# VH-VL binders against Cytidylate kinase (cmk), part 29

Target 1, 230 residues: Cytidylate kinase (cmk), of Chloroflexus aggregans (b8ga54)
Amino acid sequence: MRVPQTIAIDGQSAAGKSTLGALLAEALGYLYFDTGVMYRALALAALRAGIDPDDEAALSELAHQLVIDVTQPTVADGRQYTVLVNGEDVTWAIRSPEVERIVSRAARFPSVRREMVRQQQLIGQRGRVVMVGRDIGTVVMPNADLKIYLQASLAERARRRAAELRSRNIDMPLEQIAAALAERDALDAHVSQPAADAIILVNDGLTPAEEVALVLNRFVYSEQALENGH
Below, E stands for the ipSAE of ESMFold2; O stands for the ipSAE of OpenDDE; V2 stands for 0.75 times the mean of E and O plus 0.25 times the DockQ between their complexes.

## First folded at step 22 (VH-VL; framework fv_indenebart)

Design q5 (from p22 with heavy chain E99Y; at its last look DockQ between E and O 0.65; V2 from the best seeds 0.00; counts 0 for: pae E 4.0 > 2)
Fold by OpenDDE, look of step 22:
Structure q5 (fold): chain C 230 residues (1-230), chain A 122 residues (1-122), chain B 115 residues (1-115)
Amino acid sequence: as target 1 above (230 residues)
Amino acid sequence: EVQLLESGGGLVQPGGSLRLSCAASGFTFRYYAMSWVRQAPGKGLEWVSSIYGSGGYTYYADSVKGRFTISRDNSKNTLYLQMNSLRAEDTAVYYCAKYGDWELLYYGMDVWGQGTTVTVSS
Amino acid sequence: QAVLTQPASLSASPGASASLTCTLRSGINVGDYDIYWYQQKPGSPPQYLLRYKSDSDKQQGSGVPSRFSGSKDASANAGILLISGLQSEDEADYYCMIWDSSAVVFGGGTKLTVL
C-alpha cells in the first residue's frame, strides 16, 4: 500500500498512543495531532470567559464560537504542535492545572463533542496527519487511510508507566499503577473499541521505535515522506 | 474546596507516643497519595512519610523509620501518623499534604494542612 | 541520598527580578530531575508553586502568577526559580524539592526579603 495521508491511532490507556503517534508523525513529516488539546482549548476559553464547566448551553455556544486550529510547531520551544484559539497561541496555556481540573467536565457534553469533532475533522481533512485520541478511527476520521488500535497487556502498560515515573525519579508501586489502569480500563471498556478496519497492534515487548518500524513497514513510503530529515 | 486539617499535636516527654490525624475533605481521598512533612522551629521542611493506595505501600525518612507509622482510613477520609519513641529532635510542626494526580504527571504536594505542633520535652 | 542546596537568604527590590537557586549535589544531573518549588509565608503552611522539568515539560500551580517561572542552569547543576516584577507579598521562604526514588528531598530553603 502507498503512504497513508491520514493515520488514526486509538488504543487502551497507557498503551503508548501518544508516543507512537508522535514518532510516526515525525518519521513521516506529518502533523501530530492529539485531539485532547481541542478540549483543553475549550476548557481554557471557558475559564477565561468565566463559564461554568457544568453549563452545557454556554459551553456549546462557546465551542461553536471558537476557531481552534492545530498546526505543526511554529516555535522551537519543544512543542510537538501549535494550538491556536481564534488565532492566539495557547499551546502552553492549555496545560495549566486549572484546565486539567475541568477539561473532563467541559468535554462530556455531546453537543460540545460534536462541534469539537467537526473542527477535528477539518484538521484531518488537510491530510498528512497522525491523529491520536478517542474514537478517532470510528468517529473523527472514519475514512482514515490507516487506522491503528494500540493494545498492550495490563502488566506491560503498568511497567511502561512505572518506567515513565522512574524517568522522573519517582518510584511508584507497580501494583498501584496496575490497579489504576485496570480501573480506567473498566471505565473505558464500553466506549473504546477498534474500528472494524483497524490494525490491531499489540506492542507487548516492543520499543517505541520497533512499533514505528512495524507500522512503516506496512506501506511503501517514498523519499518525499522522509524529506523532513529526522 | 479541598482541605486538610491536622490534629493530635501536643506536649509529650521523650520516649512517649503521640498519634496525629489529618482529616481530608473536598476530594476523593482514596485516590491520592498522602504525606507527612514536618518543620522544626526556625528550620526547613523535612519529609517524614508517605502512603500510597489503600495503605499497603508506605515509605519513611531514615530519621523516623522504625518509630513512626503512617496509615489511613479511607472510609473516614483520615490520614494518621503514629509516633513512638519520640525524641527532642522530633519537635516540629507536622503538616499533612496531598500529592497531586500522578496520572496527570502532577507529583507535587498541591494541598497542605495548617499543621499541628508536636513538642517533645522533659 | 540527593542533597539540595539553597542560599539561606536573598534580597531584592520591588519590581526587580529575583533568581532563587537550588543546587543539586555533584553526581546527579539536574537535567534528569523535576524541580518542585514551594512558597511559605510566615505563620502559614507551604504552598505549591510549580514544577519544572524543561521548557516543554512544566506545570504551574493553581493560582500562581505567571511572574513565577522555573528554569535550569546546567552549568551550575541547579534549578532556578525566577520571580519577575517582585511584589511585597512575595516575601517568603522558598523551598525546592525533588523526588529520589520513593523519597522526597527538600532544599534548605531561601528567605526572600523584598526591600
Scores: ipSAE 0.118, ipTM 0.609, lowest interface PAE 2.1, mean pLDDT 91
Fold by ESMFold2, look of step 22:
Structure q5 (fold): chain C 230 residues (1-230), chain A 122 residues (1-122), chain B 115 residues (1-115)
Amino acid sequence: as target 1 above (230 residues)
Amino acid sequence: EVQLLESGGGLVQPGGSLRLSCAASGFTFRYYAMSWVRQAPGKGLEWVSSIYGSGGYTYYADSVKGRFTISRDNSKNTLYLQMNSLRAEDTAVYYCAKYGDWELLYYGMDVWGQGTTVTVSS
Amino acid sequence: QAVLTQPASLSASPGASASLTCTLRSGINVGDYDIYWYQQKPGSPPQYLLRYKSDSDKQQGSGVPSRFSGSKDASANAGILLISGLQSEDEADYYCMIWDSSAVVFGGGTKLTVL
């Protein structure tokens, strides 16, 4: 019996990709990461080198110089994974406000994205990984054993974002949250498309625990999936 | 680089009015919530008002509600505070502050201006 | 009762540690809040130091030395700013802040003196 060794999760913003990915990886004992950390690592390196995040040539050269790796946690400090840049542990440094403010500028160039995808592919080749992003099943791991494209209605995604904000005691009107999500969907539409062989999972009305159980029971350990894996 | 520059402070009598401005640069102004925070001489920080990027959602401290109006002009990258019915206790340095990116769940005031001084005295 | 209570002043020696407390009033639980910390030196605007919700959900401000860290004491219903290896430049006023629904609240501030 063979369980998927590589799992790609793509989907809409705020549909719960990271929650599903982390829980699924925990259940399987797999590495979990969001490919956004690759671009945060590049952004950090650009800041340290004084490189203008709008300078494509300089950023592309930097991207080729960096070796970015993501591994299981190496320190028991609350991290979900360890991020290394040229062997340096940058797991927490990539979360700084300065990195967050520039990451989208650094990430927009196709030449930068090609190199980051190449390095994501190397991580994926090791197997036993759940990788979350926007083009994992189409570009990074086109041969992934299991591909999930996660969807939820705009109303449900807005309610989930509102609940997350309320968990921090921030009360933002649902209408404003929905407008921001819709704007993001339009900007991301050309990048975040389901792979032809992806399972479309609409998770309206599911708790995270129900969603993980559904995926495990129906798509990982199902009698049909196990029988056809030989 | 993100910069905020306040102006419009000055000396005014009780019951008077002032309009503060905050010129913003180095970021896409309309995407960020903005705030006014004040500090009376020798005192701590007091939140005054916040406005979301659309300009349709505004919030005020109880101490200024009904007297102050926050607004923004996204075409000019400018935040405003209209202060009416000023009182001696409104005497303070007024800071313009930018909140973090709501879509990235970053909600601190990460950039502050240098402040503009309002003195309410008869 | 004030929403956030900070001691008015605190003194500590160079090289020692200072633990600055931000206590939430009864009726709200520190576990439900991000605690934001700001430093203000005389004649200057406040500067963002860090945010702490949990060990897995925290953020250091840009250029803020790692000797500044956040934590919580759930039994005291308090956020804590720890400054280790105190230097003379750390002498400043320190404010905590939380979100209160659609608004924010600052603590009264603690004046840290490094003797």
Scores: ipSAE 0.234, ipTM 0.652, lowest interface PAE 4.0, mean pLDDT 87
ESMFold2 (binder alone), look of step 22: mean pLDDT 92; pTM 0.945

Design q6 (from j5 with heavy chain E99L; at its last read DockQ between E and O 0.73; V2 from the best seeds 0.49)
Fold by ESMFold2, last read:
Structure q6 (fold): chain C 230 residues (1-230), chain A 122 residues (1-122), chain B 115 residues (1-115)
Amino acid sequence: as target 1 above (230 residues)
Amino acid sequence: EVQLLESGGGLVQPGGSLRLSCAASGFTFSYYAMSWVRQAPGKGLEWVSSIYGSGGYTYYADSVKGRFTISRDNSKNTLYLQMNSLRAEDTAVYYCAKLGDWEYLYYGMDVWGQGTTVTVSS
Amino acid sequence: QAVLTQPASLSASPGASASLTCTLRSGINVGDYDIYWYQQKPGSPPQYLLRYKSDSDKQQGSGVPSRFSGSKDASANAGILLISGLQSEDEADYYCMIWDSSAVVFGGGTKLTVL
């Protein structure tokens, strides 16, 4: 029996998309990645080429010249995936402060986003992939075999982010974390909607292990999922 | 490019006051937490104070609590440090620092200004 | 006792490696902390080098050469900055830093001399 070959996970910031995506991909032996890495790879290339991230024409031309690929880890250094730009391993370089400072500027142009989506679609066509983002089930993989839209209450999302920071001995006020998440929700509201055929998963009160078991047992290996895989 | 430029240092008598400013450019100022870090002559770095984006949450080292006040004006992209009841041990170069995001950098101080010198002596 | 302890000075030859330690006080465990490292040359502000939590959770500062790396020695309760292929321009003061709840703590600094 076949299982879903393409899995799209969308949802709110800090709802646990990356955790669910990584664990689900691990359980299935699938590629996992967050599509934000595509835009970070472009931003890195723009910095190296001396291209102004506000110059749409130059940035769009660069996007069309790049081949950005994401694969299973090729180095045992703790990475969850390998990111290549024209064959160069940039997995760690895309996490630099310089990239962080410009990535949102580089990502805002529709022409850039169209090319990045096209390349994401090529990665998805290989199958055996869990792709995490905000518009995966609506734009990147509209025909994904399984679509999940992950939700959690603002209070739960703020608590989870605060707990992550506190596990590193960083004490950020809960109200400040909640305010930042609410601001992000407002900015994303018009573009981050569940696909009509997405399963809405509200994960308040679930551990990551419980959540991945639920998804596997009810939505990956169910009779409905097996029939759709044929 | 991200730039931080401190000003307002100078010579002041013990018990006096100064206000330091840090002009920020090249990033969305209101989004990032900011810190003051000082360095006495020939000594190491000492964290002084931090302020988070909205300006509602401020934190101070015990050595300055009650005497120094950190604030920010997000409309002017400016960080301030009001220093009152100055003592000789407050003599230092004062650096303005930008904290990075919670992803990857986990609030590491990734950009520093050139510093402004405060000398407290009679 | 100081929260972070660094040796005051360290000397090493060009081309050799230097290991700079940042020891956390008793009562806290280095495994629970991100260790941040900063380089400061005379007359200049500090510059961010890297953050190390674990081999899978680390970050190199922009433009910082890979010959700078972080690690931890759990038995010594210490963060470590390793500088390999030591160059004369690496002569500087090096500070470690941690978050301690809502406060920031710096080590006393190590003066690295390249002879």
Scores: ipSAE 0.544, ipTM 0.826, lowest interface PAE 1.4, mean pLDDT 88
Fold by OpenDDE, fold request of step 23:
Structure q6 (fold): chain C 230 residues (1-230), chain A 122 residues (1-122), chain B 115 residues (1-115)
Amino acid sequence: as target 1 above (230 residues)
Amino acid sequence: EVQLLESGGGLVQPGGSLRLSCAASGFTFSYYAMSWVRQAPGKGLEWVSSIYGSGGYTYYADSVKGRFTISRDNSKNTLYLQMNSLRAEDTAVYYCAKLGDWEYLYYGMDVWGQGTTVTVSS
Amino acid sequence: QAVLTQPASLSASPGASASLTCTLRSGINVGDYDIYWYQQKPGSPPQYLLRYKSDSDKQQGSGVPSRFSGSKDASANAGILLISGLQSEDEADYYCMIWDSSAVVFGGGTKLTVL
């Protein structure tokens, strides 16, 4: 059994993709990133350039001009990865509220997405990567060694998100969270499907640690290897 | 581009009522929770109320509970604050504020209006 | 309800660093809270500066210079806003904020004077 060099993780919103991805990457010493950060980088660049998030032509051109790279953390400031735009570290800048407000608009255009996917693929080709996002197993890394589609019930996902908010002392109604998740599920139903060769991982009732252990045991390491500290 | 504009403030007698409005533009209003925050003259910020979703979930500070009502009309991109039984201590600049995206565990007030002044005479 | 305590005022020289504290009431752990910071200049509404949970979980407001950063002091049970390379334009009131269930709680604010 060969350790997968490229791991693609897709799944429903709030299913825990990022958590699984990050933990797997950590366990394996791989690069972890959510492809969303590259779209956020584009959005940031668009904002800086004064480009309208609704201007497909300008955004497409911008996308082709940008060199977006994602690497292992280069600064010990708690980051999980480093995001570079034309060599500039924008890891934290892409998390601004302004970027958050427009990233979806900027990212919706097929021409933009094609270029982003191309650049994502370049990163994937390096190997030793856990990539999380949308259509990773089908579009971005169709030849990934391991493809995981993470799934959880709506109720579980809602509870998890609510718990995360509560842990931060934010009390958001469970029903509202569930409704939002359901809406997203409905929107993604036609476009966000598991790759044919993806494993379907239902993580209801599993802790993040258990989930990671399950994946490692079944798909990454032998039982003996795990006993040796993996 | 993103903007909040409050209106409806003015001078009112104790026990009176006012209705504040906040017109939102530049973002998808219905996607975000909204809050009212007030600031008495020379004082700090005080949260007043928040509304989530289409209005099914509302929360109030103890100081205004039972007297103030927050609401919204998503079709008009407008937030409201109905203030009844006004007191002198309600005198303040009232700010409308947009909350961040909860999906990213971001509940900061990232957009503020210029505020509207409410004066309750003693 | 949670209580946030901020010093009433703080003074620092241009170019220096200023550390603004937001102390949480005893009995609650600052590590469990997202600390939000706002800047308010005279005659203006508050402006969102940043959110800090941890070094790996933080967010910078739009247009907010990198010289503004958040941190925590567990021993003091306090959130910290650090302003490095202090500039005259940084003179303002600074408010910290946390969530308490469905309620929002602001600190009393600190008036920062740049000498």
Scores: ipSAE 0.334, ipTM 0.728, lowest interface PAE 1.1, mean pLDDT 91
ESMFold2, look of step 22: ipSAE 0.490; ipTM 0.797
ESMFold2 (binder alone), look of step 22: mean pLDDT 92; pTM 0.942
OpenDDE, look of step 22: ipSAE 0.162; ipTM 0.642
ESMFold2, fold request of step 23: ipSAE 0.378, 0.416, 0.357; ipTM 0.732, 0.752, 0.734
ESMFold2 (binder alone), fold request of step 23: mean pLDDT 92, 92, 92; pTM 0.944, 0.942, 0.943
OpenDDE, fold request of step 23: ipSAE 0.150, 0.288; ipTM 0.645, 0.709
ESMFold2, last read: ipSAE 0.497, 0.387; ipTM 0.790, 0.732
ESMFold2 (binder alone), last read: mean pLDDT 92, 92, 92; pTM 0.945, 0.944, 0.947
OpenDDE, last read: ipSAE 0.283, 0.190, 0.170; ipTM 0.710, 0.682, 0.662

